# Designs tried in a protein design chat: miniprotein binders against p73408. Part 2

Target 1, 371 residues: p73408
Amino acid sequence: MRQILIAPDSFKGTLSAGEVCQIALDVLAPEFDCVAHPLADGGEGTLEAIANNLDGQWQTVRVQGPLPDQTVDACYLWLPQEETAVIEMARASGLPLVPVGEHNPEIATSYGTGELITHAARRGAKQIQLAIGGSATNDAGLGLLMALGWQFLDSQGQSVGWGGQALGKVAEIIPPVLNAFPQVTVLCDVTNPFYGANGAAQVYAPQKGADPAMVQRLDQGLRHFARVVREFDGFEINFPRAGAAGGMGGGVAWALETKIESGFTAIAKLTQLEQAMAGCDLVITGEGCFDHQSPQGKVVGGVLELAKKINKPAIIVAGQCQLSQTVLPNVLKIFSLVGPDMPLEKALQHPQTALKKRLVQVKQYLIQSQN

## First folded at step 7 (miniprotein)

Design z1
Fold by ESMFold2, look of step 8:
Structure z1 (fold): chain B 371 residues (1-371), chain A 109 residues (1-109)
Amino acid sequence: as target 1 above (371 residues)
Amino acid sequence: SDEVEELARAIKYLAKLIKFIARILEERGDKDAADKLKELAERIRDLAEKFEETGNPEYLKQAAELVEEVAELIDEVAEKAEKLGDPELAKKAEELAKLIEKLAEKLEK
């Protein structure tokens, strides 16, 4: 009997990675021995994908929201066996938490995310995987760091306060004594630097509510903060990926002496994807990709790269797919949900039915391959 | 593995705290002590990075020796700050000394 690893991303907007796995198990499991391994890339759905792979305990903590007068109940995932917490910044400091018309990265704070980190550390975490997508903030992580005990003071010795507006006021940095503090790893796949034409403020602050004048002030604040950091300990904070989440990527990397990692790579290591794949005869992976047949996502690409590395054949199931089998030598076949028998509108309206239909075709293909 | 990475990061964070104390000393006019601590912090950080890159435990042993040298200097800084009535410097030096003691215990493996 052939053992099959089912390792998909979510079909964003339609099916979670766990739902994709369950449908595949239901279609394939009677004839094939299947192992579900739902994945994510560090964005939305990351906690749920990990919870489907590992025994985790959801933790709900009342923390500071993105607006100064706002509190929220934010969840993170505690993995006691791995001594690891997985935190999505957006659940405490995310743009969806800000009412329409109140978006303002000059005042939005990341303090609540720092409170989640503190809670996880007190719970016993030795590792924290921090997914930073979807933030409301442009504060370089100042709020987060203040929750951890960092002080950022102006030229008069007073706290600079919260938000992107505080960055330009920083004159002095007082680090806390952090003993036995967990390793924080930032999960990020964008390449934007801290400031400048492709930096956090110029590229991302407009969709967080910044008008052009505010964008200029935020970018200048980031430049000023970068200079103060350089004066403090020589760290050059304006590197690729540092601009993620309003400068959070750079701020955490500098302050906590950790690196920014690919979301897929971190999740694959945490869930032991390579070991799971080594125990199977082939892998089925997939993603939604329903629009203009966008380029292959990080999850599918990473799964295929690993499968090639350890000589495992792969099958891709996607909403629509731009890649060919020639470009992907370890790929046996690509199945698109959208096709002559399943128009795009119908696939979007009934994604479970569309996926099931293609997985039946996958099953028949696999039976024929066994002779 | 995880403990090795935690130790290297703790040493790099210690170097950051040493540089902070050195900056305070420079502002108080003690440039010689400040320069010595800055130099030690850079060497400690370099050794931690080389350990992370190579896995060679000799780099940790060398870092431990420098950490002990820093401990002695920090004790002197704390005593001097107490006598001169500089409570902010004295408090930070005492906090750093406690961190150094805990880190030295971990460096013995």
Scores: ipSAE 0.664, ipTM 0.870, lowest interface PAE 1.2, mean pLDDT 88
Fold by OpenDDE base, look of step 9:
Formats: sequence, structure tokens, C-alpha cells
Structure z1 (fold): chain B 371 residues (1-371), chain A 109 residues (1-109)
Amino acid sequence: as target 1 above (371 residues)
Amino acid sequence: SDEVEELARAIKYLAKLIKFIARILEERGDKDAADKLKELAERIRDLAEKFEETGNPEYLKQAAELVEEVAELIDEVAEKAEKLGDPELAKKAEELAKLIEKLAEKLEK
């Protein structure tokens, strides 16, 4: 009997990866042996996707929120078998936690994310997967590092405080005395450098509430901090991906001496995607919009690359498809939710129904291909 | 004292860098060297903490001895890195060696 791995991304704004898997199971499982393997890129839904694949324990911690006067109950996922914590910074320091009208990346702090890391370390984490999407911050991870015991002092020997405003004030860096600290892996798919035209502030601070003047101040702060880091240890923090989450990628990478990895790659390893796929005859993957960028390193692209590597056929189920099947030799067929029988508007209004309808066609196709 | 704090910070910083080198070695498959450097870094770190807390110069002497041991290991790492054509590791080893020298000079005062 043909075993099928169902390894989708989320259909952004409509269905979680888990929901996609469930609908696929409901349609396909009566006819095929199906294994659900929901994936994520380190963005929204990452914890849920991992929790669906691995035995995990949700941990709720009261931490500092993105605003100085704010506390939040933040959840992270503890994986006791892997001795791994999976942390989404957005749950402590995320943009959605900031009230409308109070978005200010000069003030917003990543401190609460550092508290989550600390809690995970105390819980016995040997590894921490840190997803850094959806940040409210442009503080280069200073708040996070402060929560870990890093001190950043101004020219007067006083703490620089919190937020992007602190960056330009850093004159002295005091590394924490850390006992055995878990290895932190930063999950990030962006390639933005730390500062400059494509840097953290210029690209992402506007969506966090920065006006053009604030963007310039924040970028100058990042430049200043980069200089201080260079003077401190010679490290060049202005590398690709360093600009992720308002410079947190760079700051954490430098301070914790870690690398920034692709969210997909890290999650695929953690969830043992390759092993799961090796046990199957076919992989079904998909995302909300499969376009010319999709093959290049997102969840679907990563799945397809892996499938190709291990000689597994693939089917794509996409919300929308802008690519011809002819460009993907390892893909048997692409199914789009949107089609002549399902207008875009209707698919957006009823994503579950649209997906189910298309999966019925996938089922029919698979049955026919076995005959 | 400000001097004690400065020295302690310098030692802590060195320990961080030692761990950084150890990590690189581990990534390169030199686990034995990595483990040794990690051990030394931890010991150096602990001494730095004790020094910071007490101001007792005996901890500096002990740290200095460990720093010398690190220096020898770093020289070996640098030589290996050069032989293997690993310019990144070689550069980092040299940078650390320079920091060790600077720290050693401070610890002798």
C-alpha cells in the first residue's frame, strides 16, 4: 500500500499546517496510509507545527512584554526527549502584543525573550530553537542579552536601558558569567544585513511603528552598536541575516556565538522530516501561494529539495499556483485550490472546503495512477 | 575596585572567546581540543567570578596559569589551522592569542 507523507506549510491567513494535514488525512487516509508531518518556517505556527510532530510540553512563563510596563504570559514548547526548547520570540516580544498606537521600536524590548531562554535553560534545555519572526523590536537583542546577564553600559557606566534607543548609547559591553548554557539556534529565513539600506531598521522598523526619522535613528544605533562590537572583539556583525528581528539575529549570533539557520532546515531536522519521508512512497506538500520564489528555500521548496535528494515523488497542493509544473521535474502534479470551479474569493472564504475539494481530486489522481 | 572589575571582565571576555574557539574546533571535528578549551574556559570563568567577588589576587594568579595553558593550546590550534588551510580558525586563534597576551600583561600587574 502506498504510504503518503503529508508535509505542508501553513496556508497563510487561512489554514494552519496542522489543519491542512487533518483535512488531507480525512480525505486520503481511507484509501492510503498517510502520515501527517506539518511544517513551518520559524514564523507563526512554528510551535504548533512542532507540537503536532513531537511529544512536547507547553510551558507558560510570565515574562516582560515588548513594552517596559507590560508583562505577558508567554508559551514555549519543551521537548523532553530532545532536551530542546522551541521558543518563538513573538510570544514575548512580538508585534501583536503591542497595543495599537503604541508601536515604538525605540522603546520595545526583547527582554522577555531572554527570560524564556533562561527559563528553558533552567528546565534543562541543551538546545534552544529560537524563532525570531514577528518582532516588535529593533534592539539588536539587547534586552534578550540583558536577561541572560549581558550588560550594556553607556559612557557614564550606566545601563543603556531598553529598546532601539539603547543601541546608540552602548559604550561598554560586559559579557555574562554563564554556566553551561544551552546552544541557541536562531531560526531565520531573511538575509538582511544588520544595518544600511537593506538592514534591520530600514526594512523592518516601519512596520513596527517607526517613522522615517526614527528609522534613521535606529539605523545609526545599529551602526554604532556594530562599531562597539567590532571594537570589543573584532566581530563583524553586519553579515547576511544579522538584521533579522531588528538586529536580534546579529546580536544573538555574536553574543551567544551561534549561527543563524533556516527555519525550515532546523525544523526539518528537529522533526526528522527526512526519516519520515524516507518511509513514504509519496510526499504531499503545499502552501498558500506557490510562486517563483517557493522553490527557493521555503517549506515547500525545502520539502521538494529533500524529496528530490531521496528520490521521492511529490505533489503540491497550493492555495494559488503561479508556476507551471514543467519547471519542477520531481513534482508529479500541482493542484491549486483556486481554479475554474473555485474562484479566489470563495477559496479565501471557505479554505477548508476548497482544500477538501482539491484533495478529492488528488485522491482520484492517485487512484488512477495506481491503475 | 574598578581595577578588579575591569580585570574580571577581561577574563570573562577571554573565557567567552576561548569557548568560541572551542566551538569552532568542535565544528571542525577536533573534539579533544575543543573539550579541553571548554574546560579551561570554565575554570578561567570561575576564577574570574571569584576574583570579582573577593578581590583576592590569588585568583588572578590561578587564572594566569590557566591562560598560559590556553595560550599553548591556541598556538597548536593556529598551527593546525594553517596546515589544514583553515584561515578562519587561524585568524581567530591569532586574535585570541593577542588577547591572551594583553590579558597576561594585565594579570602580571
Scores: ipSAE 0.455, ipTM 0.739, lowest interface PAE 1.0, mean pLDDT 90

## First folded at step 9 (miniprotein)

Design w1
Fold by ESMFold2, look of step 10:
Structure w1 (fold): chain B 371 residues (1-371), chain A 109 residues (1-109)
Amino acid sequence: as target 1 above (371 residues)
Amino acid sequence: SDEVEELARAIKYLAKLIKFIARILEERGDKDAADKLKELAERIRDLAEKFEETGNPEYLKQAAELVEEVAELIDEVAEKAEKLGDPELAKFAEELAKLIEKLAEKLEK
């Protein structure tokens, strides 16, 4: 009897990873022994995917929001057995929290994310997995660091304040003595450097509300801050991935001497994906990917790479997929939600129906391959 | 190995704090102490980075010897700052001395 691991990403815009797993369990479970292992890549749905895999405790904390006059109730996931907290910065400092028309990365602060880190540390976290997607900020993590006790002062000895506007004012940095502080790992999949043509401000600040003049000021602020950091302890902050989340990647890595890892790798390790896969005979993975021209997502790619590494066969269920079975020798078959009997428009309007239809076909395929 | 990685991170953070206090001492005219601490911080950080790159624990052993030397200097800074009525420096140096003591104990394991 085959034991099947169901390890999908969300079908973004349509179905959560948990919903995909539940539909698969409902279709396959009478004939196959299935294990749900919903995944994420460090973006939307990350906390939920982890909560579906591990015994976690949701923690809700009243913290500073992205705007200086805003408070929010932000939650993170506490995993006591792992002594780990999983924090999504977007829940405290994210762009969705900013009202329409008030987007301004020169003002937005990451302070609330620092407050979540402090709360997790007091709760006993030894490790913090910090997902930094969806930020409203371009402050290089200054707000976060101030919440941890860092001081950033101007030439007159006064606090530079919050937001991207503060970066260019920094003349003096005063670090806190952090004793027994948890190791922070930043979950990041973009490779943008801190500043420059491909840096945080130039590439990402427009979607956070920056007009061209503001983008220039933000990039100049990041360059200035990089210089001050170099003067402080010689650290070169302008490295690949440092520009993630408005410079948060670089700021946290520098200040807290911490790692930046891919979101999928960190989540797969935390949820013990390899162990779960090793215990199964077959893995089914999938993603929305309804754009025929889009490359394969990081969750599906990572699952397939792991399956190949430990010699497990795989089936892919996706909105649309360009890969062929002959290119991926451990992939038994690829099922696309979109096809002659399910046009793209209909699949987008009725994603649960489209997925269920293909999973019935997966079930039939598996039964026939066992005969 | 998680404990070893945490130690390397802690040593690099310590180097950052040592460079900061060296800058304060330089601003206050104690150039001899500042120069020595700055030199030690640079060597300590370099050793921690070489350990992370190579996995060779000899680099951590060398860093531990330098951390003990820093501990002596920081204790002197804390005492001097208290007697001169410099509460900001005294507080920072006192906290730093406690961090160094804990780190030195972990490194001897």
Scores: ipSAE 0.736, ipTM 0.901, lowest interface PAE 0.9, mean pLDDT 89
Fold by OpenDDE base, look of step 9:
Structure w1 (fold): chain B 371 residues (1-371), chain A 109 residues (1-109)
Amino acid sequence: as target 1 above (371 residues)
Amino acid sequence: SDEVEELARAIKYLAKLIKFIARILEERGDKDAADKLKELAERIRDLAEKFEETGNPEYLKQAAELVEEVAELIDEVAEKAEKLGDPELAKFAEELAKLIEKLAEKLEK
């Protein structure tokens, strides 16, 4: 029996990767032996996607929220077999946790994310996968690092406090002597540098509640902090991806001597996607909108590259497709949820029905291709 | 490998701490000790980076030798700090010495 790997991304705003897999299983089984392998990019739904692939335990921790007066119950995923914690910073320091009208990246802190890391380390984590999407913060990870024992002092030897406002005040850095720390891998898909026109503040602070004047102050703070870091140990923090999550990518990479990896690459490795795909005859992948950018750096693009590398045929099931099949030589066929029989509006209103209908066509296509 | 990366990161972090203590020594007026520790920290970092890139255990061996030299110097710093009544430096040096000891055990394996 032909084995099919179902390895989709989420259909953003409509279906989770897990839901897509379940619908695909419902349609394609029992005619085909199907393996569900939901994927994520390190953004929203990353923990759920991993939890669907691996035996994981949810950990709930009471931590500092993004606002100084706020505490939250944050969950992370513990993988006991891999001795790995998967942490989404958005669960502790995320934009959705900030009440409407209180978004302020000068005040918002990443401290609670550092508390999650500390909890995971105490739990026995050897590895920590840190997804840094959806942040409320522009603090360069200062709060997170403070929770790990780093001290950032002003010119008067006092703590600089929390938030993006603290960055411009840093005059001295005191590192902790860490007897043991888990290996932290930062998961990020953005390529923004630490500061400047494409930096953390200029690109992402507005969506976090920054006005133009605040954006300028935050960018100046990032520039100042970058100078202090350079003076501290010679490290250049203004590199691609350093601007992720308001500079947390750069701050954590510097402080913990870690690298920033693609969310897809890290998740694919953690969930053993290549091994799963090698055991299958066909891979079905998909996302909400397959466009000219999809082959580059996204889940679907990563799956297709891997499928190409190991000579597996692929089928794409997309919410919308803006690409012709002719540009993807290893793709057998692209199925769009939206079509003559399914207008966009109807597909958005009834994504499950739209996906099921299209998967029936995939099933028919596969049956015909075996004959 | 994940092990190579982990060890390389740990060594780089140690180099960061050595640079920090060297800075404190410089501020305290012990320029000779500071300069020596800065040099060692840079060399250790370079070896860790080469190890991370190549996986060649020879770089790890060389790093271990330099870490031993650092350990001796840090012990001297701790003793001096205690005698001079600099409890902050003494404490940091003692904690760093313990970290070095732990790392040295890993480097010998």
Scores: ipSAE 0.810, ipTM 0.935, lowest interface PAE 0.6, mean pLDDT 92

Design w6
Fold by OpenDDE base, look of step 10:
Structure w6 (fold): chain B 371 residues (1-371), chain A 109 residues (1-109)
Amino acid sequence: as target 1 above (371 residues)
Amino acid sequence: SDEVEELARAIKYLAKLIFFIARILEERGDKDAADKLRELAERIRDLAEKFEETGNPEYLKQAAELVEEVAELIDEVLEKAEKLGDPELAKFAELLAKLIEKLAEKLEK
């Protein structure tokens, strides 16, 4: 084994995927020829992971923030060769942008995310990858769509305004006639339907500042909007993943006739992960916590599935590991940052040191395996 | 392929616009035209979905034929809107007609 692909996720709250790659390169080179391929799931760090893999240009745009009286400087990634923009909605309409005590999903708007899309389109984007994690909103993407030229009118023919409060007022939908629009792909890993017990409002609105009464109002708004959409063109918006980002998944999928894709799958395709892996002898992947659910839906799981498909051996480097090696036939070994020699607290305080220590062990393991 | 998906999405979006104009026509009392356009929109959407799933160009060809029929109906709507003094409907019909022309050029490639 001479060529190693390093394809980790972020170690949530401690190390970016890019930092993990750099530490791995520093430890494993020059004994091994290593290629860094940082990955993401469409959540936090997605733009940075892509920017580390592809020649991208950061674009900063002043847009509407999540609150009506707020403006923010939001950045997105432009990929000129792929004619693709990668947009994180959280940069314009995200929860961290809302001041403490002002969280209100009835008034929070996704309009600024739509402005980013419009800016990308004007720059010549043919494709837009839209990551929708970390939203402050429960507006079903109405704000975003309004920024793209959609009109949502009440029974009096007036605009319904912004936020989750607008959903229950929609009586008429006016789509824009667009000569050309970029193909928007929504990146999402949640499976929540649009409304109901597992819907956007019931599951996610509380963490966005909704009390129980507000949650009920928001859910009723989503139900109302779903009815209006069905009456408009027969579309059933209450499908799995539609509830993502306060219904933005469903709203954007309906309005722009797009599918919601796994963040990993989209990023893996965009960054040509399969081709990179095919050129290597071994893949090293990892995440902050590798558990029983990790093989079935996260970055690490996706990497392992791909590695299995193309018959590449894999090593996992996890912050914490709860799985035995016996369940993963293509995995040579699992290394945990946390161990007898590295308590959890110390690993959290010094993640770089903890990772480096494990990568030294990986290096030793690989050298021994070649002999 | 990315091309199949792009074209399928464009056709589905067209169908969405046809649903909208059909609703306007219904509100204006032209139920026959509205019903016909809704039927065409449903069929066009169905063909686009089949095309997206299979990549079979035959579905695209069938969609193109229906889009031509829609184009004719939209021209009639435009003429009626102009005669009746409905500038909003006329403007939308005109824009839709132009979009259809552009899409038709792509479907013939």
Scores: ipSAE 0.789, ipTM 0.927, lowest interface PAE 0.6, mean pLDDT 92
Fold by ESMFold2, look of step 10:
Structure w6 (fold): chain B 371 residues (1-371), chain A 109 residues (1-109)
Amino acid sequence: as target 1 above (371 residues)
Amino acid sequence: SDEVEELARAIKYLAKLIFFIARILEERGDKDAADKLRELAERIRDLAEKFEETGNPEYLKQAAELVEEVAELIDEVLEKAEKLGDPELAKFAELLAKLIEKLAEKLEK
């Protein structure tokens, strides 16, 4: 009997990675022995994918939201066996938490994310995996650091306050005296530097609500903060990836000695994807990718690279991405949800039906291959 | 490995605290002590990074020697701050001295 690993990304906007796995299990079993291994790339669905694979404990904490007068109940995943907390910044400091029309990276704070980190450290975490996608902020992590005990003072000795507007006011930085703290690893796939034409403010602040004048103020604030950091201990904060999440990548790298890893790599390692794949004869992976022009997603690409490395054949089930131009030698077949019998609009409206239809075809293909 | 990385992070963070107290000393007019502490902080940070990259205990040994030199300077700073009635400096120096003592114990293990 052929044992199949089902290792998909979510079909974003339609099906979670766990739902994709369940549909595949329902269609392929009992004829095939299937193992579900839902994945994510550090964005939406990351905690759920990990929780589907590992015995974790959800921790809900009332923390500061992105707006100064807002509190939220934010959760993270505690993995006691791994001594690891997995935190999504967006659950405490994310753009979805901000009401439409109130998006403002000059006031939005990362303080609540720092409160989640503090809670996890008190819980006993030795490692924190911090997913930073979807942030509302452009504060370089100042709010997060203040929640950890850092003080940022202006020239008059007063707290600079929260938000991107605070960066340009910083004149003095006072670090807390900490005996030890967990290793923070930032899950990051963007390469933007801290400031400048490709920096945090210029590239990402508009989608967080900044008009052109605000973008310029935010970029100048980041430049000022970079100067203050250089004066503090000589650290050059304007490096690739430092601009992630409104400059948080750079701020926490400097202040907390963070590591930076791709979201897929961190999740694959944490969930032991390689061991799971080694125990199977075949891998089925996939993603929504209903935008035909989108490049191959990080999860599918990573699964295919691993499958090639350990000589496992793969099947891809995807919306309609451009996989045929980059198909790896170990890919047996690519099944597209969108096709002559399933137009794009119908697939988006009935994603479970579209996926089930293609998985039935995968099943038929696999049965024929057993002969 | 995990112990190596944890220790290296602790030493690098100590360097950051040393940079801060050096800034306080300069603001209080003690440029000589400030310059010496900055030099030590830079060397300690570099050694901790090399220790983390290589696992070579010689870098850790060298860092520990510099940490002891910092400890002596911090004790002097604390005594001066108490004599002059500078509670902000005295408070930070005392906290830093306690941190250094705890780190020195871990370095022996």
Scores: ipSAE 0.773, ipTM 0.919, lowest interface PAE 0.8, mean pLDDT 89

## First folded at step 10 (miniprotein)

Design m3
Fold by ESMFold2, look of step 11:
Structure m3 (fold): chain B 371 residues (1-371), chain A 109 residues (1-109)
Amino acid sequence: as target 1 above (371 residues)
Amino acid sequence: SDEVEELARAIKYLAKLIFFIARILEKRGDKDAADKLRELAERIRDLAEKFEETGNPEYLKQAAELVEEVAELIDEVAEKAEKLGDPKLAKFAEELAKLIEELAEELEK
């Protein structure tokens, strides 16, 4: 029998990527041998998708929350076979952890994320995949770095403290002597630079609670910090993606000599998607996309690019799809959950039934195309 | 290739620590030592980047020679810091010297 890779994103709001895979396995067997490979793009749900692919151990750690007097129980995924920890910043330093009305990027700290990194390092991690979406902070990762042993001092020799307010106070940087420290890779798809009109503060601080005056102070703090970094070792911190998560992209990349990667690329590498796809005859991928107009997601796009690269045919199953298969050269057919026999309201109410029905049609299509 | 990237990163981080010491020495008026360390840090970082790009072990060999020179200077910094009663700088320099020793052994491979 033909071997099929099932490599979907979640159908957000309805089905996890793992659930999509399980339904596909149930429907397509025994006629087709299916391999489940649930995916994500580095946003929320990423740890769960990876846990479906790899043997992992959830680690729950009591850490500093985004507000200075707040502690939270945050979890990350430890992958002992890969010697890798996968950490979502938002679980320790994320905007959802801040009560409505208390959003303030001038005081919010990334310190708890640094505590997760320290815990993972002590656990034995050689690599850390750090997803930085959904942050509450605009501190350039200063809190994170302080948890790792970095000191940032003002002109009086005192700690600059936490939050975006600290950036403009930095006069001295004292790095720790880190030995055998894990390699941290920052996962993000935001391309904003560190500061400026398209920078971290100007673009993202308002949604984190900053009024216009605060945005200007935060941007000036980032500019000041960039100057201090350049004086320190000549590093130019104002590069694309450096502004991600309130400047954490730049801060971590500079401080730890590491790179920023797209979330999909990192997850595909970690789960060995290319190897899995090479062993199959066909790929089925998909995403919810229940809005009438939605751009193709990063997971579906990434899977299709890889499938084209290694000459594998693909089928797309989506909630609603506006794309013609003629735009995507290796796509054999696109199946939409929503259609004449499955109106949008019904598909949203019964997503498992809608998906199962379309997968039966995929099965029928594949059987007919073999003859 | 991952081993190349990991080693190159470790060397670049070492250069960052050397830049820090150079900055401290400059503030104390030890301009000759500060300039020397800064020059060495820049060269070490450049060699690490060339190694990362090419995989050519000759760049590692050259970096190892410079790291040895830095080790001698860091020992001098540690002694001076202890005599001047700066225990935080002395501890930092001691820890850096240990890191340099371990990295130098790794570079000989």
Scores: ipSAE 0.776, ipTM 0.922, lowest interface PAE 0.7, mean pLDDT 89
Fold by OpenDDE base, look of step 11:
Structure m3 (fold): chain B 371 residues (1-371), chain A 109 residues (1-109)
Amino acid sequence: as target 1 above (371 residues)
Amino acid sequence: SDEVEELARAIKYLAKLIFFIARILEKRGDKDAADKLRELAERIRDLAEKFEETGNPEYLKQAAELVEEVAELIDEVAEKAEKLGDPKLAKFAEELAKLIEELAEELEK
């Protein structure tokens, strides 16, 4: 009896990774012994994917929202065995939490994300996985750091306040004396530097409500802050990935002396994907759209690379496939939900049915390949 | 290993705190003390980075020696701060001294 690892990403907008796994289990069992291993890239659904793989406890904390007058009930995942908290900044400081028409990255603060980190630390977290996708902010993590006890002062010795507007005012930095503070790992898949043409403000501030003039002010703020940091300890904050989440990647990496890791890589380590895959004969992975970029990054690409590394065959189940089957030698077959028997419109309307139908074909293929 | 990374991080953060003290001293016109602490912070950070990259405990030993030198200087800073009537600096220096003691105990294990 072949043991199969089911290790999908979410089918964005249709099915969670957990739902994909459940449907796969329902179709492939009992003929195949299947292990569900839902994955994420550190974006949306990361907490849910991890919660499905590991014994976790949901923590709800009332924290500062992205706007100064806003409070939110934010959830994070506590993993007591791993002594690890998994935090999505979007739950506290995310773009969807900002009311329509009130998007302002000069005002929006990451302070609530820092409160989640503080709560996790008090719960005994040794490790914190911080997913920083979906931010409303361009504050370089100043709000987050302030919640951890950092002080950023202007030329008058007053606090610079919150938001991207604070960056250009920073004249002095006062770090807290932290003892035994948990290690924070920032999860990020973008390569944007801290400032400049490809920096946080220029690339991402417009989608957060910045007009062109605001973008320029925010970029100048980031440049100023980078100079202050360099004068403080010689650190060069303008490195690849530093621009993630409005400069939070750089700010947190600098302040907490941490690294920025790929979301997939971190989740794969945390959930012991390699060990799980090693125990199986085959891996089935998939995502909503498998394209020319898919093999080189994110969940499906990472799974395929790992499968290749440990000589495991793989099957891809994609919502849509734009690539020919010849992408990787260890890929046995690619199945698309969309096909002659399932038009795109129908697959989008009935994703569960479309997936189930395709997984039946996967099952048939696997049975035939054993003969 | 996770342990190497954790310890390296702790040492790098210590270096950051030393940079802060150096900055305060510089603003006060104590340039010699500031320059010395900055130099030590840079060296400590470099050793932590090398330790993180290699896992070689020799870098920890070297860092520990520099941390001892820092501890002496921080005690002097605390005393000076008290005499000068800067309670904030004095408190920070005292807290940093405690952190150094705790870290030193970890480095000896």
Scores: ipSAE 0.823, ipTM 0.939, lowest interface PAE 0.5, mean pLDDT 92

